VH-VL binders against q20498r280to473. Designs and how they scored, part 1

All scores and structures are predictions.

Target 1, 194 residues: q20498r280to473
Amino acid sequence: LELTDLYMRTGKKVPVIVEKCCASIEDQGIVTGIYRQCGIQSNIQRLRAKFDSGAEPDLHEFGQRDIYSVSSLLKQYFRQLPNPLFTYQAYPKLIEAFEKEDSLSEKVESLRFSLETMPEAHYRTAKFLMEHLTRLCKSKSLTDMTSKNLAIVWSPNLFRPPPTLNGADTHLLSGLNVHTAICDFFIENSESLF
Positions, changes and structure headers below are counted from each chain's first letter, unless a header gives other numbers; antibody chains aren't numbered by Kabat.
F stands for the ipSAE by ESMFold2-Fast; E and O both for that by ESMFold2, at different seeds; each is averaged over both directions (binder to target, target to binder). V2 = 0.75 x the mean of E and O + 0.25 x the DockQ between their complexes.
[cut] stands for letters that were removed.

## First folded at step 1 (VH-VL)

Design d2 (framework fv_daratumumab)
Fold by ESMFold2-Fast, scan of step 1:
Structure d2 (fold): chain C 194 residues (1-194), chain A 122 residues (1-122), chain B 107 residues (1-107)
Amino acid sequence: as target 1 above (194 residues)
Amino acid sequence: EVQLLESGGGLVQPGGSLRLSCAVSGFTFSSYAMSWVRQAPGKGLEWVSAISGSGGSTYYADSVKGRFTISRDNSKNTLYLQMNSLRAEDTAVYFCAKEGYDFWSGYPFDYWGQGTLVTVSS
Amino acid sequence: EIVLTQSPATLSLSPGERATLSCRASQSVSSYLAWYQQKPGQAPRLLIYDASNRATGIPARFSGSGSGTDFTLTISSLEPEDFAVYYCQQRYDWPLTFGQGTKVEIK
């Protein structure tokens, strides 16, 4: 289900699955390779089915037993959104703002402006996730997950070019690198951007 | 049938200049980034330079920065490498390589030319 | 720069045997690793991308695995045409880098 449609149905700007998974990971996910190591597929499928049916499982007990399935579930959720978190619509503006040779403050201002044009549910969920990753990055000595490492595993789940731009010229060689770089920038500067 | 054909290689003296060309066909040239990769005789592969589809962004290995310039002419479906201040260590077969596009993964070098030999010696 | 170290330098095997080639990165490259095959006098050919995905037209006997710093290319049963040099390549960061190569030769 698209984020805006979910918001319209529930009245919640940030999905329950995002809130519960992030809370579980901040409580129990300060472990080596969080978000990089895969969970157990059957556990991921079972948890996903519960959330999709409208259930709100308590992830505290589950996270104690299998936190990697919780983190894998969260990444899968974002990857499978019909419109990516940072939206097809905002994608060209975000990449353009990021790639300009500007001072840090000018880049932050341009990116903030572009982020604020996103639908409310997307903006609030992006703020929630980026702040979560910024907090998690502070534990990099325990997790071996730097902001760059987090950006590598997260960027494919958050950014996709619009389908109409499948052959865009400036994105092919550095496409994965620009997604990783902008994601890393968002993690490092979440307090200034959101 | 995607084809990449390099030309312009040859023998040059140290300190000399040479311009390589790579003529392409079988795909929309302006939609794909291109690279030059070289291989010294009996040695492994070394990435040299890359250029975006529009030509707006270029990248270089430290060993060639300031001496080599990558460029492209999308109207002629041709990639270029201008090599200046050549050194004996630049002796290699130079391949042009096409970036692939996979929406999810960023497909790497899916097609390569046959290479052109550049020999830098007196 | 990210250094890729391949081992062994040379692997001497007979047709039908299993080949296992290793590539180790000096720092994490996540899954941004590709494998290429090169025969004498020919251009390299893409085999595997994103650590484990086979390129179009590549036989099922070729498989890739690994993430982070340790990667493996496996050829389950060597065919005569598989005797070649194999290179790993990272796309994680600039500059792009290749391993030094592993030569798979006939015994």
Scores: ipSAE 0.000, ipTM 0.451, lowest interface PAE 16.9, mean pLDDT 85

Design d4 (framework fv_daratumumab)
Fold by ESMFold2-Fast, scan of step 1:
Structure d4 (fold): chain C 194 residues (1-194), chain A 121 residues (1-121), chain B 107 residues (1-107)
Amino acid sequence: as target 1 above (194 residues)
Amino acid sequence: EVQLLESGGGLVQPGGSLRLSCAVSGFTFSDYAMSWVRQAPGKGLEWVSAISGSGGSTYYADSVKGRFTISRDNSKNTLYLQMNSLRAEDTAVYFCAKDYEWELLPYFDYWGQGTLVTVSS
Amino acid sequence: EIVLTQSPATLSLSPGERATLSCRASQSVSSYLAWYQQKPGQAPRLLIYDASNRATGIPARFSGSGSGTDFTLTISSLEPEDFAVYYCQQYSNYPLTFGQGTKVEIK
């Protein structure tokens, strides 16, 4: 389900799978290569099925045994959203704001304005995830995952160009480098942006 | 009281088929993954197959892949093992085992009494 | 697959004696190791999980220890009903695997 539809159904601004996975990773995921190392595919699928059925599995104990499957599940969840976390609608505005402004303060102001135009569920979930990643960066000496490293693994799961663009036109807007750069910026400046 | 009761074992010719059943009581069946574990005469324990609580995920030992199918009917509190293309090496007591909670890499807190499957000409 | 090797294959002791059973894994299983007791004609019975936690109803004379690749099950003072076959099992990775068993028999 799309984030807004899930929010309308549950009344929760952030999906339970996002809250549970982030909590488990902050408790058990201060380990080398968090989000970079892959989990076990069958474990990821079984956990996903539990959440999809409305069950609320205890990820604290599971995370002690297989935290990489928890982190992989969370990335897969975002990647498979019908409308990406940062939305097809906001995508061109976010890219333009990021590339147009040179100063930090003007870039933050323009991005904040664009982020605030997103649907409630997308904004609150983006805030939740970016703040989670910012907290993980404080443990980079233990995880070997800097904001740039986290942006490299996370950006493909969060940004997609609008589906109305052809492959050639999409290439002009999507550049993998710009997705990583804007994601890195969001992680480093989540406190100012959300 | 948790109870697991297997049935369906017997003598079958090589290449034949059998379907094992395990009737459970004393816990909410759909909340727990279940496994089949076998033991050949005079030998140790060998894990055969596992199924998630919803039935959406199944796992098999390499020795039985493509021949055995694990399934469950949560409305009847029953676990099944469909065994096809049986070989002499499949001769064993087959135990139904309850996985601990929802854990995906389980140890087994409760076991059935076992049902004997003999594959012989 | 992770191979579990139990030693000794057979342990001959008298009631009241201490039994020490070993289980060695071919690669680290952290603490994801369980111990089972099996008597002739019966299903296995869970004794220990997570290397050292006793299952419900298991007498205090049973204890488990170890981590990584080396694990031990100890029975501090054998009772007549403790003469059985004991199996270790890892649940660190699929496929789930068991040791070949240690038979504790009366001398």
Scores: ipSAE 0.000, ipTM 0.448, lowest interface PAE 14.4, mean pLDDT 86

Design d7 (framework fv_daratumumab)
Fold by ESMFold2-Fast, scan of step 1:
Structure d7 (fold): chain C 194 residues (1-194), chain A 123 residues (1-123), chain B 107 residues (1-107)
Amino acid sequence: as target 1 above (194 residues)
Amino acid sequence: EVQLLESGGGLVQPGGSLRLSCAVSGFTFSSYAMSWVRQAPGKGLEWVSAISGSGGSTYYADSVKGRFTISRDNSKNTLYLQMNSLRAEDTAVYFCAKLGRYYGSGSYHFDYWGQGTLVTVSS
Amino acid sequence: EIVLTQSPATLSLSPGERATLSCRASQSVSSYLAWYQQKPGQAPRLLIYDASNRATGIPARFSGSGSGTDFTLTISSLEPEDFAVYYCQQRSNWPYTFGQGTKVEIK
């Protein structure tokens, strides 16, 4: 289900699955390799089925057994969105803004403008996720997950070039490095960007 | 307080060029994105182009991509629209508009508009 | 591109009457919908942003409602200066698009 359609059905700007998983990880996920290590696939599938059925599972006991399944589920959720979190529509503008601007203040201004063109559900969910990752970075000495490490594991789940753009314009900008760099920038500057 | 004044409109023949200017006062120009919106005679409003506060990001309607260039000179508080390869369907009043944000909002709006300048493309 | 369809094309009303203007989007624009007023020979004026928020200086008789694809602008009691053309505009997706306008004219 697309984020905007979900928002229209539920009235919630941030999906329940995103809110609950982030809270669980901040409570029980200060562990080595959070988001890098994979959870048990059967556990991920069972948990996904509960959320898909409209249930709001209590993640406390589940997180104690397998927190990596909670973090894996959250990444999978974003990866499977029909329109990526940062949208096909905003993609070329975000990449251009990031690549063109040299100064921090100009980069923030241009990226904020592009982010604010996104539909409300995408903007609010992106804000929620980036702020979550920013908080998680404060525990990098315990998790071994810096903003760069988090960006490496998260960027493939958040950015996809539009199919039409991929044919011509993405030959310079489609590398994994640009997605990782912009994601790292978002994590480090979430307070200024959203 | 806030004022936007367009200039540079006029009569041009098809295939010609024209440069529009918008002089701005009453706010910190470099802090706000700016836009051009046009209105053909007797028709509705059509967004044409937008530029970020720094000038680093520009956006165009498909109908004008490759022909129009939006730019700004923050030292002069002036927004520009360079229009090349003009067509009869480009005939319109061109409005300069500020993209504002209200505190706590993640949304931009055209909060202030200039009076508009008429561009007529005709032989 | 998102197409905005306004209805009716023309509303013929008298001062003191309630005006209800509709704007329908071809796909969801969430709450990223604004309303503008334009009088002949004048620039548009922002009335409502984010579906229901009044812009600074806009009288309380103007109100907006709706979300997703169906939006309404209501003028609770028309004043003589309210007879104008009204446009809706979405900022959900590029390109930003406007409706074709609803003319509110004197009966």
Scores: ipSAE 0.000, ipTM 0.469, lowest interface PAE 14.7, mean pLDDT 84

Design d9 (framework fv_daratumumab)
Fold by ESMFold2-Fast, scan of step 1:
Structure d9 (fold): chain C 194 residues (1-194), chain A 125 residues (1-125), chain B 107 residues (1-107)
Amino acid sequence: as target 1 above (194 residues)
Amino acid sequence: EVQLLESGGGLVQPGGSLRLSCAVSGFTFSDYAMSWVRQAPGKGLEWVSAISGSGGSTYYADSVKGRFTISRDNSKNTLYLQMNSLRAEDTAVYFCARGPEYYYDSSGYSYFDYWGQGTLVTVSS
Amino acid sequence: EIVLTQSPATLSLSPGERATLSCRASQSVSSYLAWYQQKPGQAPRLLIYDASNRATGIPARFSGSGSGTDFTLTISSLEPEDFAVYYCQQHSDWPITFGQGTKVEIK
């Protein structure tokens, strides 16, 4: 389901699965390699099926036993969104704003403008996730996950070029490098951007 | 220029041990996760192990868990693979490969942009 | 684990012809698929990542396409140096896995 469709059905701007997974990870996910280390696929599939059926599983006890499955579930959820978190529509504007501006203040203003054009559910969910990752970075000495490391594992789940983009244009955007750089910037500057 | 050079391969008997090294140059070693990927003679590629840029996190294929240990010395720009309890099935060319930092996860962007030329390990009696 | 199946095992073609190589995943890898070229006695060389992005220095004749479970590597006009073994690799789910390879050989 698309984020906007889910918002229209539930009235919630941030999906339950996002809120519950982030809360579990902030409570129990201060562990080595959070978001990088893989969970157990059968556990991920089982949890996903429960959320997809409208159930709200209790992640407190589960997170104590297998937090890596919770973090893997959250990344999978974002990866499988039909319209990515940072939308196909906003994608070219975000890339341009990030690459065009040299000063920090100009880059923040251009990116903030582009982010504010996104549908409300996408904006609020992006704000929620980026703030979550910013908080997680404060524990990098324990998790071995810097903002750059979190950006490397998260960016492929959040950014996809529009299907109508020429393959050469996609190649020229530096693929992973630009997505990772933007994501790292968002984590480091979430307070100013959202 | 980015360069990766493996060494330490050779002939070893089953149950024996070998330590492989990969000397790197042309980039800030500590910024990159590193992997070992092997290829048995005439066969395809198999990922073996990965280590984070800091060395704080290590990952292993099920086939080598408990027998192989990956490590790195960032002051020497060198990656290591300590191989214990070697089996005939471990016979392969072992490649050192560079990936993005923290690239082995369930969703992750785990492709290898630079590879060494490989070092041959033969396990035979 | 995700199994990648490459087909055909061998492509016999002449220089100047178009080569089309397939890689099929046992479950969806979205767009997280890379392609490598390997020549005898050499290390693999990254060609394509994220299904369709060319790596630095890779000629325009190489292109990748596909998503989900079905992926294609196309070489629009084979040059002598393109005769090699090609591997696909998924970078979507753990553990990282490779296909068995497709050999592109001179007819």
Scores: ipSAE 0.000, ipTM 0.441, lowest interface PAE 16.5, mean pLDDT 84

Design r2 (framework fv_relatlimab)
Fold by ESMFold2-Fast, scan of step 1:
Structure r2 (fold): chain C 194 residues (1-194), chain A 123 residues (1-123), chain B 107 residues (1-107)
Amino acid sequence: as target 1 above (194 residues)
Amino acid sequence: QVQLQQWGAGLLKPSETLSLTCAVYGGSFSGYYWNWIRQPPGKGLEWIGEIYHSGSTNSNPSLKSRVTLSLDTSKNQFSLKLRSVTAADTAVYYCARGDYYDSSGYPEYFQHWGQGTLVTVSS
Amino acid sequence: EIVLTQSPATLSLSPGERATLSCRASQSVSSYLAWYQQKPGQAPRLLIYDASNRATGIPARFSGSGSGTDFTLTISSLEPEDFAVYYCQQRSNWPITFGQGTNLEIK
């Protein structure tokens, strides 16, 4: 289900799966390689099925046993959104804003303007996720996950270019690099951007 | 070996509250979902809901407004309350542990069941 | 909610015969389907989980197959103690649901 449709159905601007996974990871996910280490596929599929059907499983105690499956579930959820978290519509604006401005303050202003054009559910969920990742970065000495490391694992799940009739994927490499750079910037500057 | 033993009032009048308790012996209470499942006479099984060691619950949408699940970790017990009963709530009620045989530990099927309690709602 | 439809409602066979029981889901449940046996006055007994895995202590004559929407429980050679009601259960979608049952009876 697309984020805006889910918001209209539930009245919640941030999906329950996002809130519960982030809470579990902040509680039990201060471990080496959080978000980088893969979880167990059967666990991920089971948890996903319960959330997709409208159940709200308790992830606090589960996270004590298998936090890597919780973190993998969250990445999968974002990856499978019909319209990506940062939307097909905002994608070209975000790329332009990031590449155009050289100074930190100007880049923040330009990106903030572009982010504010996103639908409310996308904006609030992006804010929630980026702030979560910013908090995790404070534990980088324990997790070995810097903002750059988190951006590398997260960016493929958050950004997808719009489909095009003229596009071959011959320039994917440059897009992947810019996605990581933007994501890293969002994590480091979430308090100024959202 | 894990054993589940259940008890509670078996005869109710319409509008009363059904209350059942299940006690867990011979195994860990922590780390499992604890379930209630019912079976009306001559019919199939209906899942009522589950509660985790932390106190978090999920309930069947058809029953959610009437169901309260609770637990007492000091006694390794969990309980079901179903409010505003009618004749349609007449059934054998089972408690069951959610089990999953993969090393994941996330419970999804029911290997261990209580003995069942027949609850009759009549005037 | 996912509806599970079992067929036949009643299956009449003799000891030594092969039994084939079907369970069909209204939507795909992947492989997240289990089979239970229930005898009069007893709680259900888990036979098969995740479509094809035999639960602990279940005899080799019981086997499960299928994926998506179409599932089968097979008993290769019926023993007298196998005559019971059989239920399928899905855990793919919330809420957890069960089929209406197949009564396996002596011919």
Scores: ipSAE 0.000, ipTM 0.439, lowest interface PAE 16.0, mean pLDDT 84

Design t10 (framework fv_tafolecimab)
Fold by ESMFold2-Fast, scan of step 1:
Structure t10 (fold): chain C 194 residues (1-194), chain A 122 residues (1-122), chain B 106 residues (1-106)
Amino acid sequence: as target 1 above (194 residues)
Amino acid sequence: QLQLQESGPGLVKPSETLSLTCTVSGGSISSSDYYWSWIRQPPGKGLEWIGSIYYSGSTYYNPSLKSRVTISVDTSKNQFSLKLSSVTAADTAVYYCARLEYSSSEGYFDLWGQGTLVTVSS
Amino acid sequence: EIVLTQSPATLSLSPGERATLSCRASQSVSSYLAWYQQKPGQAPRLLIYDASNRATGIPARFSGSGSGTDFTLTISSLEPEDFAVYYCQQRYDYPTFGGGTKVEIK
C-alpha cells in the first residue's frame, strides 16, 4: 500500500514495519556495513509477508541472529512504495530547492518549505527515517557507514522522477548524483529540515 | 487435530504441467505462524524443498525450480496448490505437502501429508 | 545453496546400542537445524528442531547437539522402531536437506 492509504487505514503516521526495523537496527545494527551488506532473501520475504498480513514479528530476537535481513527488508519496503517516500509530486520542487546557488541557510529554508508540502504520512515517515540515519552516523567508526555511504545506499530507494515525460529537465540533472547529494544533505541536516 | 492431504493426478506426460492440491483439515490455513510448503522425494533419493506460501499469497521458491513453479493458496477452501511446468522424467517423485513453522525467524516442517507419487511418463 | 553432508551414509547397529549421526553444513547455519526420521513408505517425522529441542511426542532417547557447521543426532539406546533413514535440514536460508543416514540392523 501507498503510505497515505496505509495511514488512513491504520491511523499510524509511520508504518509499523518502519518503526520496528529502525528500532531493531538501532539496538543491534551497529555492525560493519549496515545497509550496505545484503540480507538473506528467504528471510526478507518471510518477514515482509508477516508485516503485509498485519502481523508484528518480534524483530528483537530476529535482529540478534540476522540484522542484515532486517536492514535489507527496510530498504526493500521503501524501494517498493508505489509513490516514493519523497513523492512524485514533491520531487521537482525538492531537486530545484537543493540545486539553487543560495546560502546554506536559504537552502535549508527552501527545502524545509518543500518538505512541509508533502502529505502528512510521507513527511512524518521521511522525518523518522532521516533522523534514524542521522543517529546511525554517530557510530560510523564502528559501522564504516558515513552519511555519504548511507546516502549512496539509500537514495535509489527514496527518489524516483515522475513517470511523465518531463522534457530535458531529467537529462540536465544527473539524477543519480543529485539523489545521492540531497540524501546526504538530509542525513547531515535532519534536525534543521524536519 | 490438523491434517494435510495431497490430491491430484499420479501420471503426467513429459512437457506438461504437474498440478497438485493440499487440503488442510482440522485447523485454519489463515495463520500468521505458518507457511505451507511442497517437498518432493524421487524414488530412492533424498528430500528436496520446492517452495512455500503464506496465507496472504506471498511465496518463495527453491531457486533451482523457480522458473517452473507456481504455488497458490485458496483460504476459502483451506487449500494450497502446486503447479510445476515443463515436466521431465527427473520430476518423478513422491510429493509431500507440509507445514513450515515460522513463529520466529527460522522454521521447520512439523506436519506432513502422507505423500502422493507422481510419475512422469509418456 | 547451503549444502548439508551427513555421515556415515549407513550405520549398522544392534538394538540397545548408541547411534551417533553427523551433519555438517557448508557454511554456518547458527542453530537453525532440524532432524527428521523417515520409515519406508511414510512421510518424514520431525524429531529435533533448533539443533537441540525435541518435537512433541519424541522419546527422550533422541537428542541433538551442535551449532554453526557441525551437528550431531544421538539415539542413546536403539529400539527396534528406530531403524530408519534420518535427514538433517537447515532453514538458515532456503531449506536444504542432507543426503540421509540409514540406520539398519546389523
Scores: ipSAE 0.000, ipTM 0.485, lowest interface PAE 15.6, mean pLDDT 86

Design t3 (framework fv_tafolecimab)
Fold by ESMFold2-Fast, scan of step 1:
Structure t3 (fold): chain C 194 residues (1-194), chain A 121 residues (1-121), chain B 106 residues (1-106)
Amino acid sequence: as target 1 above (194 residues)
Amino acid sequence: QLQLQESGPGLVKPSETLSLTCTVSGGSISSSDYYWSWIRQPPGKGLEWIGSIYYSGSTYYNPSLKSRVTISVDTSKNQFSLKLSSVTAADTAVYYCARLYEDSSGWFDPWGQGTLVTVSS
Amino acid sequence: EIVLTQSPATLSLSPGERATLSCRASQSVSSYLAWYQQKPGQAPRLLIYDASNRATGIPARFSGSGSGTDFTLTISSLEPEDFAVYYCQQRDNWLTFGGGTKVEIK
């Protein structure tokens, strides 16, 4: 289910699964390779089914046993969104803003403008997730997950070019992997961007 | 000039809750680069990390103590506190508060002077 | 879950001698290891962070080395004030301390 449709159905700007998983990881996920280490697929599917059915499983005890399945669940959730977190609609504007502006302040202003054009549910959920990842970076000595490492793991789950972008050669001319760079920038500058 | 000082009862009865406060002076507890931590040392034994808190309220607890530990922060008073429930004689220790630097590395500096808490009837 | 084993438990040495203290991790902690000195009745004092970086005010006779699972703290020539207990501490998975090494006068 798309984020805006879920918001309309529940009245919640940030999905329960996102709130619960982030809270569990901040409570129990200060461990080596958080978000990089894979969880157990059967545990991930079981938890996902509970959230999809409208249940709100207690992740406190589960997180103590298997935090990697909680973090894997969260990545899977974002990866499987029909419209990515940063939306197909905002994608070309975000790429352009990031690559075109050379100064930090102008890049922040241009990106902020593009982010603010996203639907409410996407903006609020992106803010929530990026701030969560920024907080995790404070523990990089314990987790071995810098903003760059988190961006490498997270960017494939958050960005997809629009399916109808076959006539736009901009991403081909600018290089092959800008998603990681943008994600790293968002984690490092979440306070200024959201 | 940054100083940390522990305070609280030095004697707690078995099964009760141990409660300590750390007062930060000479600097703000509302710093994004630091966590504020509790570490203990039973008499004649080594150091054990209890947990850490960020000024936003985010907490990280030692898994072996997690079910009994609560750490809280009061930014208006520049203090953070430890509650350890259901204490036994094994919880008798010197309790230290310390600042954890964790922006580019993770270490404890400075430390409070420590306060001895004895669990006895 | 990461256990730090310090050896030896006790070193009996004279002033002027070299002290070599070992800290071994049950799994890799990269270079995320710190060393502390504790004198009787005092709080621990940070000596070394990130395996080999001396903290502010720490004399050059203290040096740290190692990475992965095997770490060493070396005191090149013991001064009277160096007789104390030394603890290693890892930051790779949670925060855990070693059991300590006591450096005592013979």
Scores: ipSAE 0.000, ipTM 0.438, lowest interface PAE 18.7, mean pLDDT 85

Design t5 (framework fv_tafolecimab)
Fold by ESMFold2-Fast, scan of step 1:
Structure t5 (fold): chain C 194 residues (1-194), chain A 121 residues (1-121), chain B 106 residues (1-106)
Amino acid sequence: as target 1 above (194 residues)
Amino acid sequence: QLQLQESGPGLVKPSETLSLTCTVSGGSISSSDYYWSWIRQPPGKGLEWIGSIYYSGSTYYNPSLKSRVTISVDTSKNQFSLKLSSVTAADTAVYYCARQYTGSYLHFDYWGQGTLVTVSS
Amino acid sequence: EIVLTQSPATLSLSPGERATLSCRASQSVSSYLAWYQQKPGQAPRLLIYDASNRATGIPARFSGSGSGTDFTLTISSLEPEDFAVYYCQQYSSYPTFGGGTKVEIK
């Protein structure tokens, strides 16, 4: 289900699964390779099914046993969104703002306006996630996950070029590098951007 | 020194449109950190959220009121406004404007003093 | 819509006594709950947000607790200025408010 459709049906601007997983990871996920280490597929599927059915599983107890499945679930959730977190619609604006602006101040303002054009559910969920990742970076000495490391593992789950016939495939390598750079910038500058 | 002040007619006839404006002073309405909201309270009753607006013009309305509500923002005047159409006696209430955080914490941190709007002929 | 039920509707106490106010949600709101104080003829004033965080300038005698569906506002020792109506508000979905609890002098 698309973020906007979920918001329209439930009235919740940030999905429960995103809120619960981020809280669990900030509480119990200060561990080596958080978001980089994979979880257990059967655990991920079981948790996902509970959230999809409208249940709210207790991630405090679960996170103590298997935080990597919680972090993998969250990445999977974003990866599987029909319209990516940063949307197909905002994608070209975000790329242009990041690449074309000369000064840090102008880049931040252009990106903020581009982010603001996203539907509310996407904007608020992006703000929530980026702030979560910024807080997690404070523990990089313990996790071995810098903003660049987090951007590498997160950007494939957040950015996709609009689906176009043949043309999008041509830019794959260059696009992947830019996605990581933008994600890293968002994590380092979340306070100014959101 | 952030202040919000409601203004508009205190008496509206049944079937007409209720129109109110909130003037923001001591702070800018053009901020990505906040929504600007309308909440009402019928005499002797509790609070009901009407809707919120982002400085870009994006709006979010209470589903029970959505067909009758329009909220607009004028960033050059540092104001936002409420229009509620087809009013009845049930719309008699004190109307408050308020600032609302965006993101994870959507509470209302600053409120206007409120303005009583009576729907009567 | 998420319905918030506040109890009791009216709480009659004397200055110096402890007040305990309840707010129950029809479905989980996690910690996305705020408390407001309203005095006659005045706008509501924010007391607590995110279930337990005291807003700037709010005295230490006010505390909030709870998560999920059950929340409590506690005033450890009532001062004369604390006699007012208190509302809870959730922001897990479209904002909704409870019916209010009136704390009145005995």
Scores: ipSAE 0.006, ipTM 0.454, lowest interface PAE 14.8, mean pLDDT 85

